# Ledger of designs, part 18: miniprotein binders against tRNA-splicing endonuclease (endA)

Target 1, 353 residues: tRNA-splicing endonuclease (endA), of Methanosarcina mazei (q8pzi1)
Amino acid sequence: MNLLKTQLKGDRVLAGKEAVAELYKTGYFGRPKDDGLELSLVEAAYLQSRGKLDIELEGKLLGFRAFFEQASLRQQNFELKYIVYKDLKERGYYVQPSAADFRVYPRGSHPGKSAAKIFVHVLSERQPLSVKLLQESVASAENVHKQFILAVVDEESDLTFYEIKSASPKGEMPEPFPAVKADATFLEDRVIAWDAEASGALYSRGFYGKMLDPERLQLSLVESLYLFSRGVIVVRDRKGKIFSFDEFVEKASEIEGSFLRKYSAYKALRDSGHVVKTGFKFGTHFRVYRKVESIEKIPHSEYLVNVIPEDYEFRLPVMSGAVRLANSVRKRMLFAVEKGEEVEYLDIGRVKM
Below, E stands for the ipSAE of ESMFold2; O stands for the ipSAE of OpenDDE; V2 stands for 0.75 times the mean of E and O plus 0.25 times the DockQ between their complexes.

## First folded at step 7 (miniprotein)

Design q6 (from q1 with F9W V34I N43D; at its last look DockQ between E and O 0.01; V2 from the best seeds 0.00; counts 0 for: pae O 13.5 > 1.5, pTM O .561 < .8, off the site)
Fold by ESMFold2, look of step 7:
Structure q6 (fold): chain B 353 residues (1-353), chain A 81 residues (1-81)
Amino acid sequence: as target 1 above (353 residues)
Amino acid sequence: SPEVELEIWRLAYEIERLAREAKELGDPEAAKQIRRLAWRIADLLFRLAITGDEELMEKAKQLIEKLQTIVEKLKSQAQEG
C-alpha cells in the first residue's frame, strides 16, 4: 500500500504527480506530464523489480511476471531492451528511453546537468542490420557531436557494445604512383609488367605488386587497373591487343568476385595517400598502411578494410567476428561503403561502457 | 518533435499488435514473414526518430497498411479453415 500506484496503458505506464518528486527529481525516470509522470515499459519494469511502484492494468495489480509478459506483447524486443537498460543503469548511467531506443548521459552527468551525448540502439544477434541505418545514424549523431553505439544481445543474453563512427582515413605517401611508363600483359589471373626499370620503381617506390624475377613485376587486378587508368601501364592480352578500361573490368570481373566494388575502395585509398595490399591473411579485402618508406622496413598496417554495397545488410555474428579479429591484431576495422567510384567509411569497434 | 515522437511510438505499438495477431493464427511460416516485415518497418521508424526525415514516416505508414492487409487476409483464411 506504501508504493506508488501506476497504470499500464498502451505502451506506457502512467503515474500520478507524486511520482515526479519520488522518481523523476531523484533519479530522472520517465517524462513529467501535466498530470503526473509517464514511464516507458523498461523503466516501469526496472522500478517494479526494485520495489518502487505497483502496476495495475484495468484495476488488476500485475506482479513482475504478469507485467513483463504484457510489456513483451506491447513492444518489439522488450526483453532485450530491458536487459540493456538494466545493465546500463547498474553501470551507473542515466538512461532515457526514446523512439531511438536509448539516450544515455555520460558518466557523472544527468538530465538536469547536461544533454545526453550517447545514442544506443538495441538489436538481437539474429536481426539484420542495414548499412543505411548505420550511415544515417552516425551522420545524425556526429552532426550534433554525439556518439552512436549498438548494443547487441546474443542468445545467452550477453551484451556487446559497438561504437560506430565515420572515418576519413588519410595517408602520408607523397604521390599515388612513381613517374614511369610500362607495357604489361594480362595473363591468367594477374598482370605482368615486363620493363625492368619501371617494374623496379613500381615495386620499391610505389609498393605495387611483387617481383617475379629481377626484371619483371606481378600485379594484382586492382593494382593493374589503377595503374592502367592513370596511364602508368598499358595492358595487352596474349595477342598484343590493348585493353580498354571496360574490357579490363569485364575480364577481371570474370575472375574476381565484386571486382569493380573492390577497385572503387582500392582507388579511393591509394588516392588518399595510402599503400594498399591484400588482407587475405585477415579474411578482409585489404590491409592498409598510412606510410611505407622502404621495402625493407614495412611498418604494421593500420586498417583492415572490407568493401560493401550501399544496400548491404550485416549479419551481426559476421560483423562481430571481423571487429574482434581486427582488435586482436591491433588494427581498426573499416567498412568502405561503395558510392560509385568513391567510398564512405564506417569505423566499427567494440567498446566497454 | 514531441508530435513526431508520439506518432512513432503509436506506429511501433501497432506493428507489434499486428505481429502478435499473425502469430496467434498458428501458421509459423506466415508469422515469420510478418515478423520480418515488422523488422523492416521498425528500421524505418528508428531512422525517422534519429534523422527527422518526414519521408520515412510516409513510407512506414504505407508498409504498415500492407502489413494490415496481409494479416486481414490470413485471418479470413483461418476462419474459412
Scores: ipSAE 0.550, ipTM 0.835, lowest interface PAE 1.9, mean pLDDT 89
Fold by OpenDDE base, look of step 7:
Structure q6 (fold): chain B 353 residues (1-353), chain A 81 residues (1-81)
Amino acid sequence: as target 1 above (353 residues)
Amino acid sequence: SPEVELEIWRLAYEIERLAREAKELGDPEAAKQIRRLAWRIADLLFRLAITGDEELMEKAKQLIEKLQTIVEKLKSQAQEG
């Protein structure tokens, strides 16, 4: 088989006119440029490994090792991109280089038959992932009706793929709380409502808190602020003084350093018609239900929610752990990105390619 | 690491166990201390689940040991009374 003669120039491999017919028209490798074909370094390395290319640098023939070393010097994360590209190609996908690392065509499709439906971004598990950059990347993919997939390469070069989507979860609860009023006391780290009828209603119809006894409802700090802000409860200190909202937030923030962030997400989820409960047993801030009909028939929660700041950086092992946990209990992992009073959601799920 | 995840779950389970035991022992002051510790540990576990910070894991372990010590003291007092 006659090897195609090519030249390494900058961050590209240039091939002649013959390569357009042999590589582009049949395999959809590279981009036609002028009378030739321009290959990415990853495509060139793949084709070289398959015995299709001779690659020269300044008149010297590069073996696979020498080319791979040169490519690694010329392109950031080249080795990781090559691992992912190779895996996707071996899975039977057509793959083209893009600004998002790769455009991937559905199985049985190719360039010219349909548009690429998937963007694949490649990261090492050791690389931090900015939430802001991730949101921008996901939004850009969604704006062009493509899926965003994160390909994570671990220390052993194993691949895990995550689909990341923007989410706007909507609940189906008709009312966030029953039309009741209760007097409540802030006791250290919790709030207790004292009225038996109002407590029973908040518990059984609003799905707030936990009954301490048949007459008394124990509320979390976020539940308490939510109900207090809606005029459902009056919160007093142990001396009977009514809290202002600011005094409540200050005291709650002394107990929980991330109280305000956690509250922003709680408020957003309740206001969007959800039932929100602690996710402690799942290593998350919240477990979230779209609808609860009865306290006796609590369905499986659909979402686990972690609340993160706008400037958050994911550690990929931690993200992976959270997603794996949610999947193990047949839930989706939502990350609630707090932007002051607004909350944006990312749905991160493991996918098989 | 899978080990850190397993440890977080173990710690979460231990906190719930200790909180239940304290409630059964009927000491309101001890139950208060246990609740405070349980909340601090829960906060650490949440942060740990988000950050994977080993220092937070060690802090969580120390707080759980403190909780265990309080519960054991309560059990000993309940047997002597």
Scores: ipSAE 0.000, ipTM 0.199, lowest interface PAE 13.5, mean pLDDT 85
ESMFold2 (binder alone), look of step 7: mean pLDDT 73; pTM 0.618

Design q7 (at its last look DockQ between E and O 0.01; V2 from the best seeds 0.00; counts 0 for: pae O 16.6 > 1.5, pTM O .620 < .8, off the site)
Fold by OpenDDE base, look of step 7:
Structure q7 (fold): chain B 353 residues (1-353), chain A 106 residues (1-106)
Amino acid sequence: as target 1 above (353 residues)
Amino acid sequence: SPEVELEIFRLAYEIERLAREAKELGDPEAAKLVRRLAWLIANLLFRLAITGDEELMEKAKQLIEKLQTIVEKLKETGDPELLRQAHKLIQDLERIVQDLHRKAEG
């Protein structure tokens, strides 16, 4: 088979009219432009490795090594993109270059038969990932009815794929709290409710806190503010003075530096009908249940939730670990992105491609 | 490994227990130190769950055992030497956490 003669120009490889028939119509490589075919550097490297292309630069024939080195100089993360492209191609996907690195067609589909259903973004595990940029990318993919997949390349060039989705979790609890009132005291780092009947109801029907004894309920700071803000508890200091909400938030924020952010997510989850408990044992802020019938029959939590700021940057090893941990205990990892009073959720799950 | 994950949960439960027992410490400073240690160890365990580093897991176990010993002795004696030991443990844990951060950043 005669090798197609091509030319490296800028960040593209240009091929003649013959390449349209041989590469585009059969393999869906490149984009027809003018009377020829324009290949991305990744496509060209793949085709060269398959013995399909001769690539020239300024009249000099480039071997695979020389081309690969030139491509790496011309395109940021070229080597990582090539690794991912090659893997996807070897898995039997049709792949096209895009602004999001790649558009991927479902197995058994190709360009012209159906639209690409997957966007793949490529990152090194060493690169930080802006939550803002991630949310924008996910929203953009969802707006065009595509999946967003993050392809993470480690230092050994192993690949892990993550599907990232917008989430709007909904609980099924009929009421967030029972119709009771209790007097409570803010001690050092905890709030104690003193009324036995109200404490028992908050624990057994509301699934709040932990009973210290048959009469007294210990509440977390976020539970306490949630119940206080709804007039379920009155929170006093150790001298009997009733807290204002601002005084409570100030004191709680001195104890927990991210209290307000954590509370925003807690409130959003409770208001959306969930039971919310500490995720401490899972290295997360919360473990979340859609429905709890009784304190004696607490189901497995469906979600682990970490609360992050809007300007957060993921460290991919940390993200990967959190997702892996959630999956190991048959839970989904949700990241609650705090935007003031509003919370947006990202569902991050490992996928097999 | 599933075994490492189970061990992390066990250790996380133990840390939570120790953090509760710290409230029984008559010294507020000691209680604060133990809570800080518990938080650092919890973060270490989380990172260990991520990395699967068995060597670091063993170090975490040793640190938890030392923390248990410190908490038990603090309940008995309120000994200033135990506070110094707790501070040293905090520093060691902070170093490990920083090293893990650097390894995760790098």
Scores: ipSAE 0.000, ipTM 0.173, lowest interface PAE 16.6, mean pLDDT 84
Fold by ESMFold2, look of step 7:
Structure q7 (fold): chain B 353 residues (1-353), chain A 106 residues (1-106)
Amino acid sequence: as target 1 above (353 residues)
Amino acid sequence: SPEVELEIFRLAYEIERLAREAKELGDPEAAKLVRRLAWLIANLLFRLAITGDEELMEKAKQLIEKLQTIVEKLKETGDPELLRQAHKLIQDLERIVQDLHRKAEG
C-alpha cells in the first residue's frame, strides 16, 4: 500500500514496473514502455490527487500544487484538460489521453474489451471555433468510425459536451412543387401570387407561403426565387416588368443580408425532399419538415437550420445558445455550410456523457 | 499503434512549448503567425491520432522542425523574411490538412 514513486520528466511522469500492475492493469492508466509506465500529466495529477503516487522533479518531492504548476508550464490548456479528464473519470469512463486530447471508451467497455469509440477535444468557451477545421476534424473521425465530441469549459470551469456529426438530411416529400403556373408581383419585401387556384395549390399541396386571403398567397423571397427558377411563377415589378433570375437576386439581396447564401440552403433542403419554413420564432433561418401530408395536420418540424459561410468562426457561447434552444423544443440543430452552390451540414447537439 | 500515439503526444508537447515561446516575441505580427501555425499543427496532430497516417506524420515532424528553426531565428534577429517563411508553412500545413480530408472521403 506504499505510494508509487514517479519522476516528472518533460511532458510525462515515469513510473517503474510495479505501476504497470497497480495502475495500468487495474485501471488502464498510462502506457507501458521500457518495462515501466509512462503517465500523461493529467493522469499523474489525477492519481496524485487520489493518493496513488508521489512525483519527484530533480530529486525533490512535489506536492499537488507544485506539480500542478509544473504541468501548467509544460502543457497548453493543462487546467482545462485536467477538468475534462477528471470529469470523465468520475462519470466512470476509461479515458486514454492523446494528442487528440482524449480517446474515450463507451460505457461498459475498456481497452482490454473493445476499441475506443469516442474522441473528445477540449476548448475554452473563449476560443473561436473555425467551421472549416471543425468539418475536417469531424470527417476524419467519421472516416475511422469514431464519434467526435467537443468539450467546452466555461470561465467558471463548468463543462458542456457537444456531439458533432456531418449530416445529409433527406425528406420524404414526393414532388417539390405542384404542376401550376402563377403570376406574382414583387412588392416591397415579399412576393404576392394573385391567381386563386394556383395559390391554393402552392399552399395546400406544396406548403409554400401563407394565404393572405382565400385567393392570394404571400411568398418569402427564398420561396419566390425557388418557384421562379423552376418556372412555377412569373415575378413582375410594380410596372409589370418580368424579373430575370439575376435581377431578382440583386433586388432581394438589397432587402435581405446574405440572401443568396440563405437561398442555397433553402434550395438544397427543398431539392432533398423537405418542407422548409421560416425559423424566425426559434431565432433561426429555417425550420424544416421531413414530411407534411396536409395543411390541416402539420407535424412538428424535425430540424432548425442556420446557414453560415465556409469561413465562419463560431463564438462558442452563441453556438451553445442555439443548440440549447433546439434541444429544449426537441429539434436537431443543423448548420448549413455554404460550399459554392452546394451545402454541407453539421449536426451539433448537446450530449450527456 | 502505441509508438505512433506516443510520438504524436511528444510532438503536441513541442508545439505547445513553441506557442508559449511565441508570446515572448517582440513583434506582434510574428507572435500572431507563430500561434496560428502552432494551432494548425496541433489540429493536424489531432487528425493524425485519429487516422494513424505515418506519411503525414513524417511531414508534420518536418514542419515542426522548420517552425522551431523559425521561432529561434525570429527571437535572435527579428528578420522580416522569417514572417514570409511562416506564411509558407501555414500554406503547406493547410494543404496537408486538405489531403487528409480527401483521404477520409476517398
Scores: ipSAE 0.000, ipTM 0.340, lowest interface PAE 11.1, mean pLDDT 83
ESMFold2 (binder alone), look of step 7: mean pLDDT 75; pTM 0.703

Design q8 (from q7 with H87I K88E L89K E94L I96K L100A H101L; at its last look DockQ between E and O 0.01; V2 from the best seeds 0.00; counts 0 for: pae O 16.0 > 1.5, pTM O .444 < .8, other shape alone 8.146 > 2.5, unsure alone 66.387 < 70, off the site)
Fold by OpenDDE base, look of step 7:
Structure q8 (fold): chain B 353 residues (1-353), chain A 106 residues (1-106)
Amino acid sequence: as target 1 above (353 residues)
Amino acid sequence: SPEVELEIFRLAYEIERLAREAKELGDPEAAKLVRRLAWLIANLLFRLAITGDEELMEKAKQLIEKLQTIVEKLKETGDPELLRQAIEKIQDLLRKVQDALRKAEG
């Protein structure tokens, strides 16, 4: 088979009319433009590696190495994009370049048979990932009924794929708390409720806190603020003075620097019908249950939740660790993006491509 | 600054409290408005604290104007005492936001 003669021009490789029939109609490589075919640098490198192209630059034939070096100079993250493209092609996907790096067709589909259903964005594990940019990308994909997949390339050029989705978790708890009232005291880093009946009800029906003894309930700071804000508990200092909400928030924020952000997510999850418990054992802020029937029959939590600010930048190794941990315990990792009183959720799961 | 963030959350919480009280008094519209105001202010202050961006400051100014309009509407509805308290808290919040904006502009 004669090699197709092509020319490197800018960030594209230009091929003649013959390439439309040989590459586009059969393999769906490139885009027809004018009387020829325009290939991306990644497509051209792949085709060159398969012995399909001769690539010239200013009349000089480029070998694979020389072309790869030129492509790397012309396109940011070219080598990473090539690694991902090659892997996806070897997995039997049809892949086309897009603004989101790649659009991928489901296995057994191709351009013209169905729309691409997957966007793949390529990142190095060393690159920070803005939550804002991620949310925008996910929303854009969802608006066109596509999946958003993040392809992470590590230092050894190993690939991990993550599907990222918007989430709106809904709980099934009929009431967030029982109709009781209790006096409580703020003691250093925790709140204790003293009424035995109310404490028992909050624990057994509300699934709040931990019983210290049969009469006393220990509450976390976020549980306490939630219950205090609903008039379920009155929180006093050690001197018997009732806290204002402002004083409570101030004191709690002195103990936990991210208290308010953590509370925003706690409130949102409780208000949406969930049972929320500490995720400390899982290296997360919360473990979340959709429904709990009794304190004796606590199911496995469905979600782990980390709360992050709107301006958060993911460190991909940290994100990966959190997702792996959640998956290892058969849970989903939700990132609660705090936007003041509103919380938006990202569901990040590892996928096999 | 951590101080500005704390103040935003304090204000948001106080507004939410007032919104609940308004709801308990049977004015769901007042409660909804107060919650919306709290959210808008909290979100604005948070954004201002993070970016120091001129565009964000302009959005903050616009939000303050919207909040002022809401405060005026609140004066027309609800329990006079709760409404007074809500207005005072919102005005205090607006002042703090304005001060934060001035500090970011300077």
Scores: ipSAE 0.000, ipTM 0.178, lowest interface PAE 16.0, mean pLDDT 82
Fold by ESMFold2, look of step 7:
Structure q8 (fold): chain B 353 residues (1-353), chain A 106 residues (1-106)
Amino acid sequence: as target 1 above (353 residues)
Amino acid sequence: SPEVELEIFRLAYEIERLAREAKELGDPEAAKLVRRLAWLIANLLFRLAITGDEELMEKAKQLIEKLQTIVEKLKETGDPELLRQAIEKIQDLLRKVQDALRKAEG
């Protein structure tokens, strides 16, 4: 009479037909069924905490503690999901629990007005995050034009939200290779291109390397292999012997960890029209420019890029650190995922709900 | 190791909170620099932890402990000179982390 009476059954809370008018029609809680209203466990806990209903289990009335403990046994990560649900409701969102955690409606909208635009997945900061699973989840959301949000709950129950998107970065740089094939020498840990005309063109038009002097160009190992693979330079040892691709990779791998993986991302970014430079001063593999017009007027780079294998598992606190660093320098954080001979990108950013 | 990675995250958050405190003590530009350096160090330590063997993991733990000592000194004082000295020490540790990462990756 005073409060709606409901029954805990399995992983749901069942209310009578009167709850449809009182809870669903007024706030879009639960899902109407033939014989009443079906509430998820987080919805039931939220409504109970606000004094909107009583919950019974096999005829016994459950207080909030008893219900919360029962819900914890019946749903994986129930506590985390409740924290996120409550937070989103308090921010003014209509939230529909589902098997994929939460479907969330835009501000000013609800189930009767539009479709949900946001999928929210809930994790503890202590849980690993598989890159492969993340890619699949993001692809599924994007296939139906939905935003994918990861809600991370830390040990003090504070929330951080991340938007995760696939990216297909495309630059605007032409292919500025000189006609003259340049001779270069692999020295201790870098490559020197000797021809003044080619070096000048590669530096000033392609933004490769760093001039050693007015006539000579220093190239990083990934830059060198890329230019070599495109037929732009010939790389020799000190005795004049020309490196093969495999010999270069072997030598470079002795010097630079994860060389071939980093090269694969470097090549993919250059092939898609970018200027790619070391991200060392930002603690990343690369910093990336969509367009550079002149060596004298270099814009701010747009992306920081880290390269990871397909079977990588994020530790959420460390992922957070990379994302916050990129944000602090006004860049986007891309993770280049090595997938065989190809590279796929995840754009991960902190978002305010 | 998950424990080392978690320690890196916690260190970055702790330094960020100290940067906010420094801003409230009247040096918001130093606070921004400290915050930026903390996240840069966290990212470099992350890369060291995922590419290192057992000895490199222990080196990462030692670097974390040195950073925690600097953070503790900052929490004990609001002295602008000590904040400047802490920034210089953090920059020195940054160079050491960058060098260690270069050796581990190549």
Scores: ipSAE 0.000, ipTM 0.441, lowest interface PAE 11.5, mean pLDDT 81
ESMFold2 (binder alone), look of step 7: mean pLDDT 66; pTM 0.575

Design q9 (from z8 with H20R H23K Q32K K33Q H35R K62Q R77Q; at its last look DockQ between E and O 0.01; V2 from the best seeds 0.00; counts 0 for: pae O 16.8 > 1.5, pTM O .730 < .8, off the site)
Fold by OpenDDE base, look of step 7:
Structure q9 (fold): chain B 353 residues (1-353), chain A 81 residues (1-81)
Amino acid sequence: as target 1 above (353 residues)
Amino acid sequence: SDEVELQIFRLAYQIERLARQAKQLGDPEAAKQVRRLAWRIANLLFRLAITGDEELMQQAHQLIQRLQTIVNHLHSQADEE
């Protein structure tokens, strides 16, 4: 096989006119530029490993090692990008460089036959992932009708792929709460409603709280604020004084530092027609149901929800753990990104490529 | 690691079990302390599930040991009555 002569120049490998016919028209490698072909460093390394390229730097022929070292110096995360590119190519995908690292064509498709459907972004498991940058990347992919896939490379160079989507979960509950009123007392970390009829209705029809006994309903802090803000409960202190909303929020925030953030997500989920319960057993803020018909026939929750701030940075091992956990119990992991009164959702799922 | 996730689940399950046991033993003040600890541990376990922080893991273990001590004390009092 005649090796194509190429030159390393900056962050690209330049090939002659012959490379357009041999590499671009047949394999869709590189980008035609002027009378030649411009290869990315990753494409060049792959083609060199396949015995298709000779690569020169300033008139010196570079072996695979020397080229790989030079490419690593010239491109951030080159090694990781090469690992992912190689894996995708070995899986039978056509892959092209993009601003999101790679654009990937579905199996059995290629450039010119159809548009690329997948963006692949490559990260090390040791790299923090900004939620803001992730949301922007997902939105950009969705705006061009592409999937966003995060390729995570671990310390052993094993690959895990995550599909990340914007989510707008909708529930099917006809009413968020029954038309009842109850007097309630804020104790230490919980609120107790005292009216037997209203407590029974909130529990059995609204799916709020847990019955302490046949007459008394125990509510969480987020459930209590949600019901209080809607005039369903009146919340008193242990001395019988009625709380203002501000006094309630202050006291709840002293007990739970992330109370307001959790409440924003709780409110958004209830207002969107869901039943929301604690996700404590699943290591999450909430377990969420689209519809519950009766207290006796509670379905499996579809979603686990973690609430994060807008400026949050994912640690990838932790994100991976949460997603694996949700999947192990046949649920999806939603991350609720709190933006003051608004909540945006990211659906993160493990995918096989 | 899968091991840390398993530990978080085991700890969450243990906390719920201990909180139920403390409620059954009928001491309202001890049940209050157990509930407070259970809530603090739940928040730590959640943060652990999100951060993987070893310091948070140690704090969670310490709080669980305190919870276990309270429940054991309640059991010993109930067996003496």
Scores: ipSAE 0.000, ipTM 0.176, lowest interface PAE 16.8, mean pLDDT 86
Fold by ESMFold2, look of step 7:
Structure q9 (fold): chain B 353 residues (1-353), chain A 81 residues (1-81)
Amino acid sequence: as target 1 above (353 residues)
Amino acid sequence: SDEVELQIFRLAYQIERLARQAKQLGDPEAAKQVRRLAWRIANLLFRLAITGDEELMQQAHQLIQRLQTIVNHLHSQADEE
């Protein structure tokens, strides 16, 4: 009753041909090779902890502690990867370690039955998370009909899984208002529309702004530029001079950080049929409604949206906080990634594994 | 492919060794700088693993060479002390 003998070499653990029958054929551990079975470090640690094999390094037998310490020196985030691997195995998944961390089979499936449908990537809280990496990873996974999941391990070793998807949110609002110009004035940090008929229509049918009084409408800067660009309002300074598009953007950018970036997302969401309001109460740029039928019965918004540049790098605690907040108020968190005048969306949500 | 995946594993292992070598010199700010670069290279290798974009492989080799020269320079400075 001797355990399988294996050898630690580089970032792999090598076992003989007998391991193929005992480990690969029974549990799909490792990768069969010409002269045996090649195990990843997390697989070897897991199997050692379960009493399935012994590991030697240059002729010396390693106990679990000694092996774990060696693996930690040989693989980035080894401790975190082991925690995630063990958790997924204990949940009943077949898991194949790979260069893209883990390929995971859906429940009720295994390598001999179907292809792996899930990529799981493991990150430390301290690592930056590139938006470019997320967009490329999601695109690649979706091209082959695979789910992309981030496993984030916090400082207390608690696991949270996030599903990352591309999104093309579509609203159900009817066509925009006709191009009838109404006068508005750019004051200190917002715009006031003065015409009672236009203000009422914009507020009660378009769900723009907030009424200052029964006849006048106050508009945010992004709302104002959108309506101005569509020919619905004319925006003047206090002396009556009409703003050009560029003049408006310049002044608004002095007042509101990331104004043009926020406007790009606002425009894209409105153009795709949504009602878009400030997300300030939720700590986000926007809260977004798929449909609003009347001002007297506004439904709960479905999305919270933050706008980010294409070269953005998330700090993971900040991303996690935003997603958790959205979940706590039963909304989906979208990140609108700036692409010149267009935006692309990432839907980031917690997932149960 | 399996060949590309093996290359990525070997590069990732090399990056970790370089980061550990820098840590052994006992200069915490230098070690932190090296670790940050190593993490960025690892992110690039992950992107390669997901996308299969061979241009990322070339970029990875270039950045790893830069990481190696930085670590060599740190060793040279430590030897003068």
Scores: ipSAE 0.395, ipTM 0.759, lowest interface PAE 2.7, mean pLDDT 87
ESMFold2 (binder alone), look of step 7: mean pLDDT 71; pTM 0.572

